VHH binders against Leucine-rich colipase-like protein 1 (LRCOL1). Designs and how they scored, part 6

Target 1, 137 residues: Leucine-rich colipase-like protein 1 (LRCOL1), of Homo sapiens (Human) (a6ncl2)
Amino acid sequence: GYGPQKKLNLSHKGIGEPCRRHEECQSNCCTINSLAPHTLCTPKTIFLQCLPWRKPNGYRCSHDSECQSSCCVRNNSPQELCTPQSVFLQCVPWRKPNGDFCSSHQECHSQCCIQLREYSPFRCIPRTGILAQCLPL
Short names: E, the ipSAE of ESMFold2; O, the ipSAE of OpenDDE; V2, 0.75 times the mean of E and O plus 0.25 times the DockQ between their complexes.

## First folded at step 1 (VHH)

Design f07 (framework vhh_7nfr_2; at its last look DockQ between E and O 0.02; V2 from the best seeds 0.00; counts 0 for: pae O 13.3 > 2, placed apart)
Fold by ESMFold2-Fast, scan of step 1:
Structure f07 (fold): chain B 137 residues (1-137), chain A 123 residues (1-123)
Amino acid sequence: as target 1 above (137 residues)
Amino acid sequence: QVQLQESGGGLVQPGGSLRLSCAASGFTFSSYHMSWVRQAPGEGREWVSSISTGGGSTYYADSVKGRFTIARDNVKNTLYLLMDSLKSDDTAVYYCAKDTYWEGVPLYSMDVWGQGTQVTVSS
């Protein structure tokens, strides 16, 4: 077994019940998974991730994180709406130049974030050249 | 085929009341949280209210809290929204939406299935 089994027996809340912490839920996942902005006990994905539900395009929003697109902007509307990022580059974040530290390809202007040597930090690297690590499959 | 059919909208004066209904078919209604979403002309979709599978939990947007009541009848496969003290800002098309599934896998995308019902609050 793993860890104290008695702690697993304290996880009593089922799917859909209100929660405040992951440990309260039998699924060990407490996040937003409905149109209501409340945290509920939620099943984990097949990859064991605890992911919040996010609004599709066209829904009213207050923060970028509420939207599936990560883009909450006002376009010809009196309200901020979840909007696709690719439309006129809306919500495209400032992208890091070559040499900067990065955690994902999308952070870099080159769209390439790799680790050149073992135990070295990931950095934005020019996509052109002999480095195939950033090429799509 | 999932179908949601809204009804009960209309023209009402400020301070009036309306009762919206949503008839559900093509899925196990009692297994889903249900929601009401509205969209005013030129505005985005705004969540209004949600109700759990058995009706034990209800949630309301701050703009409607204390004025609207969500209810469901799992025997009749019908969702209701009882609207009291209506204001001009409540003018919108109201949509019935299948929210989430609480007895199996989560829905990570939501669709508004119904045609909507127009609510107009005006003198």
Scores: ipSAE 0.251, ipTM 0.624, lowest interface PAE 3.6, mean pLDDT 78
Fold by ESMFold2, look of step 2:
Structure f07 (fold): chain B 137 residues (1-137), chain A 123 residues (1-123)
Amino acid sequence: as target 1 above (137 residues)
Amino acid sequence: QVQLQESGGGLVQPGGSLRLSCAASGFTFSSYHMSWVRQAPGEGREWVSSISTGGGSTYYADSVKGRFTIARDNVKNTLYLLMDSLKSDDTAVYYCAKDTYWEGVPLYSMDVWGQGTQVTVSS
């Protein structure tokens, strides 16, 4: 069955997940977002303060203020995502860098998400060849 | 010195459940992606599951999707694998592995592995 058998009794929620108590979060920090009606798991500052969280690049968003970058745009995605901001306050596109874990080609800056070895996770890797072939390196 | 120690393996009947733990030391655990890999008797190593540094993204091999759940506790420096609906094909030594991910010049590898913990599913 579903539900009780799939729950982790000791799991901690990651950054950006809904919460009600600090202890639900791996960060031990559950705080309100300035634009959100509910609290989310948030990193503490270097001074261990639990301040309102803002989403890193690649997270789904609805408004610029949700993002650390102040950029919430639809750069080459059906959904709006937090993207980097240039020094001229322009939102720039973002995709996962080489080496990061992935589940689809479109998540990667390289647009290549493959498993290099049977024991390795799927990763963003560079494309090979002029025709942008997505093959193991 | 980077160290990983798996525990929680054992003998279980088909359809049963088991939870594996991996205690990490000697590095900043929260800064690295982590993976579970298994090796059945007489076979090569097979990727099982991976989790991002913050725990917000999880990835599973098709053979375990929907049955296994990966999790991490960055305060206790511990990686977990909750295994449900176990079947005989899940019999293997299970290893946790520290990823080497670095976007500057990525190594595309896992550099530290634990000693492994035996999981046996038999009836």
Scores: ipSAE 0.457, ipTM 0.837, lowest interface PAE 1.8, mean pLDDT 80
Fold by OpenDDE, look of step 2:
Structure f07 (fold): chain B 137 residues (1-137), chain A 123 residues (1-123)
Amino acid sequence: as target 1 above (137 residues)
Amino acid sequence: QVQLQESGGGLVQPGGSLRLSCAASGFTFSSYHMSWVRQAPGEGREWVSSISTGGGSTYYADSVKGRFTIARDNVKNTLYLLMDSLKSDDTAVYYCAKDTYWEGVPLYSMDVWGQGTQVTVSS
């Protein structure tokens, strides 16, 4: 008697193989798992989550979700980059430090752009006083 | 010590060609995927290309696809980037990078970088 030919289970794709759908993978996880924007069969996390790899800080991005920091913002360049969040877990664009030339308060980290002397250029200045006022020293 | 050293950069005219090399030492080169990443002045890092351990799989950014070719010689422990039809926008420092593995999967996350080689495309 010809034993039932074990239907060769259509071999799911292994880890690292190109995929289009989760079901193609043995891991049941098809995601971006590299800097290259290609979907590969990827292992699930220890929590059985299928998560895409995310870009480190300093890399070009278009969305917050692309970044490990979950923060994609403009910095001193016109480009959006993956940027670390603030200590308060805020995703804020890079702003000019104190002493830099500015044209608006929003350009400065201090949110204070003032002219210290007549005919001098505007500079980012730290806020002073108990009320954190943006006033010339 | 694990080390990557890029070479072959230079000044070329638009439409010109360059071949970058990356000499690897201090690790089993053939066991790791390799990548090229570039950074233009004032800009963030941009992935350019990656190649699998055996060279069977290659990946390219859309910006360089059809113009650049990544290759490797595992006997010489050398990574290559052949750049054809160069454009002004290709001007950057080009870095060779070693891939890392996570849970047995190559992520093309770079744990080792070279010093970079300058490529300038200008008329």
Scores: ipSAE 0.278, ipTM 0.702, lowest interface PAE 1.4, mean pLDDT 86
ESMFold2 (binder alone), look of step 2: mean pLDDT 82; pTM 0.829
ESMFold2, look of step 5: ipSAE 0.014; ipTM 0.447
ESMFold2 (binder alone), look of step 5: mean pLDDT 81; pTM 0.826
OpenDDE, look of step 5: ipSAE 0.000; ipTM 0.264

Design f08 (framework vhh_7nfr_2; at its last look DockQ between E and O 0.06; V2 from the best seeds 0.00; counts 0 for: pae E 7.7 > 2, placed apart)
Fold by ESMFold2, look of step 2:
Structure f08 (fold): chain B 137 residues (1-137), chain A 123 residues (1-123)
Amino acid sequence: as target 1 above (137 residues)
Amino acid sequence: QVQLQESGGGLVQPGGSLRLSCAASGFTFRDYAMSWVRQAPGEGREWVSSISGSGGYTYYADSVKGRFTIARDNVKNTLYLLMDSLKSDDTAVYYCATDSYLFESPGYHFDYWGQGTQVTVSS
C-alpha cells in the first residue's frame, strides 16, 4: 500500500520557489541548487536524485562541506575560499584564473598581473614571451 | 550570442546610494534566474543577491539585507541592483550572472557572467 510521494506534489511549489521540505515542491526536491545559500525547489537528476549544488573553487565559504572540493581554507586571501584538493586529500592554494582582478603577479595562476590599457583595472592575463609584458616562466 | 553588460558603477561616499544595471541580450531573459556576485581585490567571489526568472522571489546575503534591492525588467531585459547605505566593505567589482541551476526547463543548463562594474566606497 504506501507508494512514493512523487505524483502527490501537484499544485505544490514550482522550481525556484523557497522551501524547507521536499514535500513542498512539485519536484519533491528541496535543496541548495545555486549561488544562493537558500534551499529551493529543484529538479532532480535523470537518475531521480535530489542533489545539492556545491561551490566550485574560488568561491567564498565558511566550512568544507560548502565546496565541491571539500576544501575551505585561507590560502592567498584573508577570506576562506574553496580550493583544490590534491591526490593526497590535502587542500592546495588557489590562484586566480585569467581575467580576474589582481594587485600582484603572485595572485594569478599565470603569475602575470598587468594593466592592459590606461585607466583600466589590473587583471591576470596569459603569459606569453612574444607580445606581452610578462615573460614565460 | 549571449551578452551581459554591467554598468552604473563608480565612486561613492559612505552612506551613499548607487544603482547598477545589467543589460542582457541573446537569450530569453525572463526564463532565467539572475544573480549579483561581487569580488573585492584579493578576495573570493561573494554572492550578493538573486531573483527568480519571473521576479516573484528575491534573495539577499545577510551582509546586504535591508540595504540592497534586486529587481528586473523582463520587457527591457535588464537586471538591477539598488544599493543604499553603502559601506567601505561594499567596495568590489559587481558581476551579473545567469544561474542555470534555477532554470526550470529540463535538458540543459546555462551559466554566463558579465565583465563586471567597479563600485568604490571611500571618503
Scores: ipSAE 0.012, ipTM 0.468, lowest interface PAE 7.7, mean pLDDT 76
Fold by ESMFold2-Fast, scan of step 1:
Structure f08 (fold): chain B 137 residues (1-137), chain A 123 residues (1-123)
Amino acid sequence: as target 1 above (137 residues)
Amino acid sequence: QVQLQESGGGLVQPGGSLRLSCAASGFTFRDYAMSWVRQAPGEGREWVSSISGSGGYTYYADSVKGRFTIARDNVKNTLYLLMDSLKSDDTAVYYCATDSYLFESPGYHFDYWGQGTQVTVSS
């Protein structure tokens, strides 16, 4: 046996459990994901669609099909990353969006990496104010 | 309201072992699949491992298969990553995340990501 390990027989399967039909899943969505070579119970999109999960921008990848954008390219990194696709279907450079953890301003699309409160991690935040300042608001 | 707190990182020599923990609060932990994701300096995010809500199914990135073990305790609302045979390329900040990270939404990613714990593998 090479299948995923199974400890309990559940009537409704949760996210990440192997499935064969949508009805087996609590989400009513059983599809292919980048986590495994077989179908898994998957969350539905915000529009209640059951679509294959693929890696978001900024995740390491080995080939284009792993990425939501279908762009797996070297982006000034020794590793290939999932990057955004322009309206002209070209792969463009990626930087961390607001909310992502960071260690320098350069990592963020906003060019702003700050600590919002004492002992919390540094995060990319939008620039604020009339001069687009990097402020902890 | 969703809060994730990682711990257990540190400095270890190549071939060493570490046990990471993630304490979860603000949601019904047992109903969510959980994942470990890491990010090395200057690199993109790398999915490491995931575990189903029941704990019955586990998945691993090829780079960590046979070396790392993901586990959870749904009574304690805690996620674990048992790391063995550590290599220098395992050096990264490790984050725990709920399965909501699979859905692209900057706001939800922000609320669902933990603060991270640094793992450094060096002699």
Scores: ipSAE 0.088, ipTM 0.517, lowest interface PAE 5.7, mean pLDDT 76
Fold by OpenDDE, look of step 2:
Structure f08 (fold): chain B 137 residues (1-137), chain A 123 residues (1-123)
Amino acid sequence: as target 1 above (137 residues)
Amino acid sequence: QVQLQESGGGLVQPGGSLRLSCAASGFTFRDYAMSWVRQAPGEGREWVSSISGSGGYTYYADSVKGRFTIARDNVKNTLYLLMDSLKSDDTAVYYCATDSYLFESPGYHFDYWGQGTQVTVSS
């Protein structure tokens, strides 16, 4: 996309400028950045809300409030990352998708890590059916 | 008023190099993350590269990674794009832009743009 073109209002601070109150900003939004402890003039949301910037998925985090997803959890790495919530709006650790190598059922999104053939590596496998059991070999 | 003015574009052969410059004025340059964005004929604008206000962090699109280098001189209020190993697909108008959020998350949002400089890579 082209990105937005903003008109500079000389009577107000532009985006990214330090601010103390909303009315100082052309955007009428002065809020903190999640990565910096400074309050800056910030764009309002599509719903004309003034919200602190929050980290997208995949960014390092320490608290759920830092993330756009409101979910900061440990993944395969020892680091906590902003992670999308589950379909049930649950904040759960990231798990391996189907087809990835695994060593335990808990590593897989499917909760199923099995060996399809003898001497083949273990992989995350989708569960088939409501009563599908995932049994280790 | 905020002003961004790109320069350094031109015609170059494949495999050649160019250095683009963006002269900034009307704002505290060092406080803003800056980006390069390009637009090829008939295509939308594509993010190319970003650099943090201090210059300590740089980010690149996969299409230019390893070939382009973004840099800035905060004393001169100038943004640079060093383009090496240019390809025909790099042909575009190149724009410099300010980053809206001033954090180390490139390509998220842009506020102000220059007029652009034409880069043409052709045999």
Scores: ipSAE 0.021, ipTM 0.262, lowest interface PAE 7.2, mean pLDDT 82
ESMFold2 (binder alone), look of step 2: mean pLDDT 83; pTM 0.846

Design f09 (framework vhh_7nfr_2)
Fold by ESMFold2-Fast, scan of step 1:
Structure f09 (fold): chain B 137 residues (1-137), chain A 124 residues (1-124)
Amino acid sequence: as target 1 above (137 residues)
Amino acid sequence: QVQLQESGGGLVQPGGSLRLSCAASGFTLSSYAMSWVRQAPGEGREWVSSISSSGDSTYYADSVKGRFTIARDNVKNTLYLLMDSLKSDDTAVYYCARYPEGDLIYSWTSFDYWGQGTQVTVSS
């Protein structure tokens, strides 16, 4: 049969739980949460991580926003392809190392700019731990 | 009314162990991720550990990794922090805090509700 049927026994996981599909999460958002090597359930308000499908590395592209990596470059290829940012530093400007003062995640090489202690300045830190580290802005 | 109450703190010698408890009331613990945060004398608050709503995922600050274990009992509506191999640097007031469900948060300072805290003193 066909129709607007819900899958029986579908479990809705809470924020921070491991997932493989968006539907497993209460938030309907299952992405790399920058704090673990596995995909985790993330809040729906972090909509940039639950955008419509973006092209993986190796796909043909016409602009950076089409690619999951946000990097669309011509590197020894007749056409522009989605390319990892870390490879050949094609789309990676210099970023601040861990320990430096920061005002946004994008300023840091780790892409993580947070305040771990109350009244301390925001600093670039490694992506470790959930809730207290690298929550998307 | 949402309330969190910590207990289990005390004076312990270096290398000792303590078990902290956080009793939740006014809400169902199984619906929320939870955290432990500490504040040393004269310093700001510092994140220690977090646990997912199911208890399947746990996270620790580098300073406590391998020594502390966070756990929860959703039936008893209680959060735990098992502290082993305690060091003088672990001396602080320990708070439990609730993660806001469905909301984007920038840091631990965004937690909705906090307990009153329980004192842990590691001293010879």
Scores: ipSAE 0.000, ipTM 0.303, lowest interface PAE 11.5, mean pLDDT 73

Design f10 (framework vhh_7nfr_2)
Fold by ESMFold2-Fast, scan of step 1:
Structure f10 (fold): chain B 137 residues (1-137), chain A 122 residues (1-122)
Amino acid sequence: as target 1 above (137 residues)
Amino acid sequence: QVQLQESGGGLVQPGGSLRLSCAASGFTFSNYAMSWVRQAPGEGREWVSSITWSGGSTYYADSVKGRFTIARDNVKNTLYLLMDSLKSDDTAVYYCAKSDYIEYGPLFTDYWGQGTQVTVSS
């Protein structure tokens, strides 16, 4: 802590400055990197460090967004738990097939949600072929 | 050699109060955020509360807001959880955890100890 020579330092240090606590850095990220053998204020996205905390598997949850896995399920449990997404494709949403109404590209299995004509409703459309209307990714 | 030792648990009647303590050693306590996590038999771990390194900000799970208070004493290297209006669903083993980062929530490093049992029953 706060020794006789120290003052409260809240979120004032810039990238590359020595730090001891995340709160000292404007980035809220104080970690070891390849530039020095000690902790420095570091951008959050470098090496995926200091990203928003999310609950590990086995923690109680109410919504998928709370979990590191983005998967909150009640698998024969009285409570919902953060669960690995890859286990039997749990929390892999069934995406809408071609022809269904949509509001975003991510809703469609094709990753393509467009309106075919002006004033028509948006629908999931094949990304390839004669009816392809979306840019290939 | 990071070590966290929880104490203060026990048997209480519904509506009662308890104060949990966590004695920290092996690291500079005042440099880290601290958290309380609980686990009931047969259930997953549930985050309860967190406090910043300075004590300037506190965070609580919705299930305990208004009933629990987290506090720390950086001179004594001790974390506290003051629990009021206890309910049967508060029955669990309570663990304290060192947290590296809390901008969007605590990033836990480790639990070091057996926890302390809290049982709320009539």
Scores: ipSAE 0.000, ipTM 0.202, lowest interface PAE 16.1, mean pLDDT 72

Design f11 (framework vhh_7nfr_2)
Fold by ESMFold2-Fast, scan of step 1:
Structure f11 (fold): chain B 137 residues (1-137), chain A 126 residues (1-126)
Amino acid sequence: as target 1 above (137 residues)
Amino acid sequence: QVQLQESGGGLVQPGGSLRLSCAASGFTFSSYVMSWVRQAPGEGREWVSSISGSGGDTYYADSVKGRFTIARDNVKNTLYLLMDSLKSDDTAVYYCAREYSDFGTWLTYPSGYDYWGQGTQVTVSS
C-alpha cells in the first residue's frame, strides 16, 4: 500500500519465533533461517547485520558467499561443498569422526561411510580387518 | 505421546518438484535427529536423508544428493524434504522418522528409529 506508515507494537518475539517483519523480533532481525521458505527471528551478527540463512557444511555450493563458513571448496567430493574454516581463516578439509552421519566415504576420517541397517542413515565407522575394509559389523 | 504426520505427496511429472512436510508433536523436536525414509512398491525401505537436531548437519543418500534438500523448522516442529528434478525411480511412500539413538544405541536396534509417520505417497509419472 501507499498509505501513511504505521508503527507496529513493541516487539516481544524471541529468537526462533516465526515472524513477518523485523520489528516483530526483539533482535530486530527477521530472515530466512533454513532451506524452508520461512522467516524466523534471528540474532544479528557481532557487527549488527541481519543476514539471511547460508548453507551449512556439507551443502553443495558455487560461491563462498553461499556458505556459513565462507568456504566453498572441492573437498574430496565431485561437487564443491561448504567446508569449515580454521582459526587462521583457511578453508580446511574436514572429515567426520566415527559415529557421524555421512553421504560418502571421503567425508569420514576413517574413509568408511556405510549403512549398517537397511533403513538407517549412513554413518562413519571404523575400518575392520587386515585390509582395513569398509564392511558392516 | 509422540506423533509424526506427513503431507505434501502427490503426482508429479518427471523433472518436477515437490515439498514434503512432517508435523511433529509430543516431544522436544530440536533434541532429535530426524530422517526421511522411502519404500517403493515391492522394495525394502531405503534411507533418503537425515538432519541433526540443530539443523547444522545434513546427509543424503547418493541417489538423491544434489536433487533433494532436507530442512527443519524447530519453532514449528516441522521437518521438510524439498525434492527437485524428480525421476520415476523416486516413486515411493515417504516416511518421516525420529532417530532415538546415537552411534552406540543403533547397534542394539535394527533401524535406530523409534517413531515413524504414516507415510505420504509420491508418484513420478506422466
Scores: ipSAE 0.000, ipTM 0.239, lowest interface PAE 12.1, mean pLDDT 74

## First folded at step 2 (VHH; from f03 with T109M S110D; framework vhh_7nfr_2)

Design g01 (at its last look DockQ between E and O 0.04; V2 from the best seeds 0.00; counts 0 for: pae O 10.0 > 2, grease 26.4 > 24.2, SAP .676 > .668, placed apart)
Fold by OpenDDE, look of step 2:
Structure g01 (fold): chain B 137 residues (1-137), chain A 122 residues (1-122)
Amino acid sequence: as target 1 above (137 residues)
Amino acid sequence: QVQLQESGGGLVQPGGSLRLSCAASGFTFSNYYMSWVRQAPGEGREWVSSISGSGGTTYYADSVKGRFTIARDNVKNTLYLLMDSLKSDDTAVYYCATEPFYSGLDYWMDYWGQGTQVTVSS
């Protein structure tokens, strides 16, 4: 008995082929899967989801959805970059690390910009011990 | 282990040309899209160009279109970037990277080289 020849629907594109719609792909998934601004037929996730590739940290971005971190914010440059979220899963702009020169508390990751000595420049300082209140000396 | 090693960077004058190379090993090179990405000082990484496994399809960022040419030699497992009409804005570390591929474990994977410095200065 000639089993029904599964008509290989020759019309579906394979993985890695350019596409415009999900239905064009054998995987039924047409999405961004590369740094190139083109959509390709992409495998679905284990959960049968069609998810686009997202940019790693340090890449230029315009929206949070572009980033693996789901966080696109300005860093020390005028550019928006994919940035790791805080420990509290907050997407916050980059702030200066400890030791960097600062002019305001808000510039510092520690939120503490103080002068440690008379006539010394203001620096970002950890908020620990006596400095927990970020009081100027 | 997957390895990518960039070379060919250097100092060049505006309007000059360079050819970058990326030696690939540890995987079936011809099966993967490859890309060039660059990072200028103080800036984020930006995509430059991509090429299909066969080399039949190429993509370029608007900033480099008409000036740069991506190519590959699958026999030599080497990716190339021909850079013509270089500008000061092209100054960056250039990285060779695999295109992201699905790992099968609900995440994407990619590999990168160490990069090669390109400086365009008069």
Scores: ipSAE 0.545, ipTM 0.822, lowest interface PAE 0.8, mean pLDDT 87
Fold by ESMFold2, look of step 5:
Structure g01 (fold): chain B 137 residues (1-137), chain A 122 residues (1-122)
Amino acid sequence: as target 1 above (137 residues)
Amino acid sequence: QVQLQESGGGLVQPGGSLRLSCAASGFTFSNYYMSWVRQAPGEGREWVSSISGSGGTTYYADSVKGRFTIARDNVKNTLYLLMDSLKSDDTAVYYCATEPFYSGLDYWMDYWGQGTQVTVSS
């Protein structure tokens, strides 16, 4: 509840709670999150860096700054998406990882977009095993 | 093993309502910021809503603000999305996910549910 213990404790806030200082967060990381209007307690990277969270590849965007890649472009998509950026600062196409909803083989990194069960959605499926073929949609 | 299982999707008429649920297991649910993300064929992933681990703070995309409500029950380890005033643009597969997404793209099958289809007929 409310009380002196809350004012005396640092590092009590969990991931996703509003913050102003790193020390307010259990993660010791208070930074900008592209999905929220203010700074949030955010996990550190595996290298223990407190970096702004920006949209990974495949997310809808309106501005390059929303994306980790700094690429918000309309490449092979009806809408602007965060896409990878090459070392020459050019935005390259992004393809969906396994498990993503899809409508064509070309959308998938695996180039396999299939319906595993009748009435199920089409999903990007890994090309594994002898029986795995990329069937027409 | 982390498991997320969405349910509650279906066919609904414009203006209708649905409640989505996401049952979580294999991790300490209350420690995680949770999100709903949706995706239709040929579109990118669209963040819909997020909720802090305690449930004290919620966030909404502008496209759903005022119509959708995210909630969680940390005793039942369940995330909810209450969708009201549904329209054709809301047709998509809805996923629950554990934030943050920094490593989640490499672990799609482990950190995202399988999704539940919402179809708003028009």
Scores: ipSAE 0.012, ipTM 0.427, lowest interface PAE 8.5, mean pLDDT 74
ESMFold2, look of step 2: ipSAE 0.005; ipTM 0.366
ESMFold2 (binder alone), look of step 2: mean pLDDT 82; pTM 0.831
ESMFold2 (binder alone), look of step 5: mean pLDDT 82; pTM 0.829
OpenDDE, look of step 5: ipSAE 0.007; ipTM 0.330

## First folded at step 4 (VHH)

Design h05 (from g01 with T57R F101H Y107S; framework vhh_7nfr_2)
Fold by ESMFold2-Fast, scan of step 4:
Structure h05 (fold): chain B 137 residues (1-137), chain A 122 residues (1-122)
Amino acid sequence: as target 1 above (137 residues)
Amino acid sequence: QVQLQESGGGLVQPGGSLRLSCAASGFTFSNYYMSWVRQAPGEGREWVSSISGSGGRTYYADSVKGRFTIARDNVKNTLYLLMDSLKSDDTAVYYCATEPHYSGLDSWMDYWGQGTQVTVSS
């Protein structure tokens, strides 16, 4: 049957309570927070909504997708670690940094993909100085 | 002063292998993308391969994919090109080069070695 039990809502746990499933929480979000390695009912953020647990900065990683930053690099460390994205690091999930190979302007963070030498491949180039309009030299 | 010096070229039979080296000095080698570019007799320069400063990204021309491997040793400031299954059309002078970079004064700069000859012949 469809009796009274179908009218009960399991989403009764408040923020900070231990959980195993999103639907247990009033926030509809059960994930890890920075206070403990346990899954707790957490508020949804306006940017992240309620994403599956991903590794914070400083954790060992093998792939960019494992990290909250989407950036898994070896920078000043012998291990690959989840690292904050930076303009100085080649770790942009939606756009390629300056110096990377490209096939269109849209692929580049600079919005500029040109061939500087006849024998060189197309690369993402900064839009500065004489290249402000993204034309080859 | 920046210096790039290639070595390891020579005469080899078709199907053979060679390892080219490029010794770099006068700049922070690990900060630069490095490339191999070749020029066959009577032809223009052809880009062969590039490697990122960390070595984490490598790129190859379609003509050499699966046969050539680019590598670097940032402790020794040396760039390598391992060439396998060589063909007569691989005969060229091979140059070590830094990728072009913007100097901040409305000018672009790159550095080149003097080249090493590779001859593939029966």
Scores: ipSAE 0.000, ipTM 0.259, lowest interface PAE 13.1, mean pLDDT 72

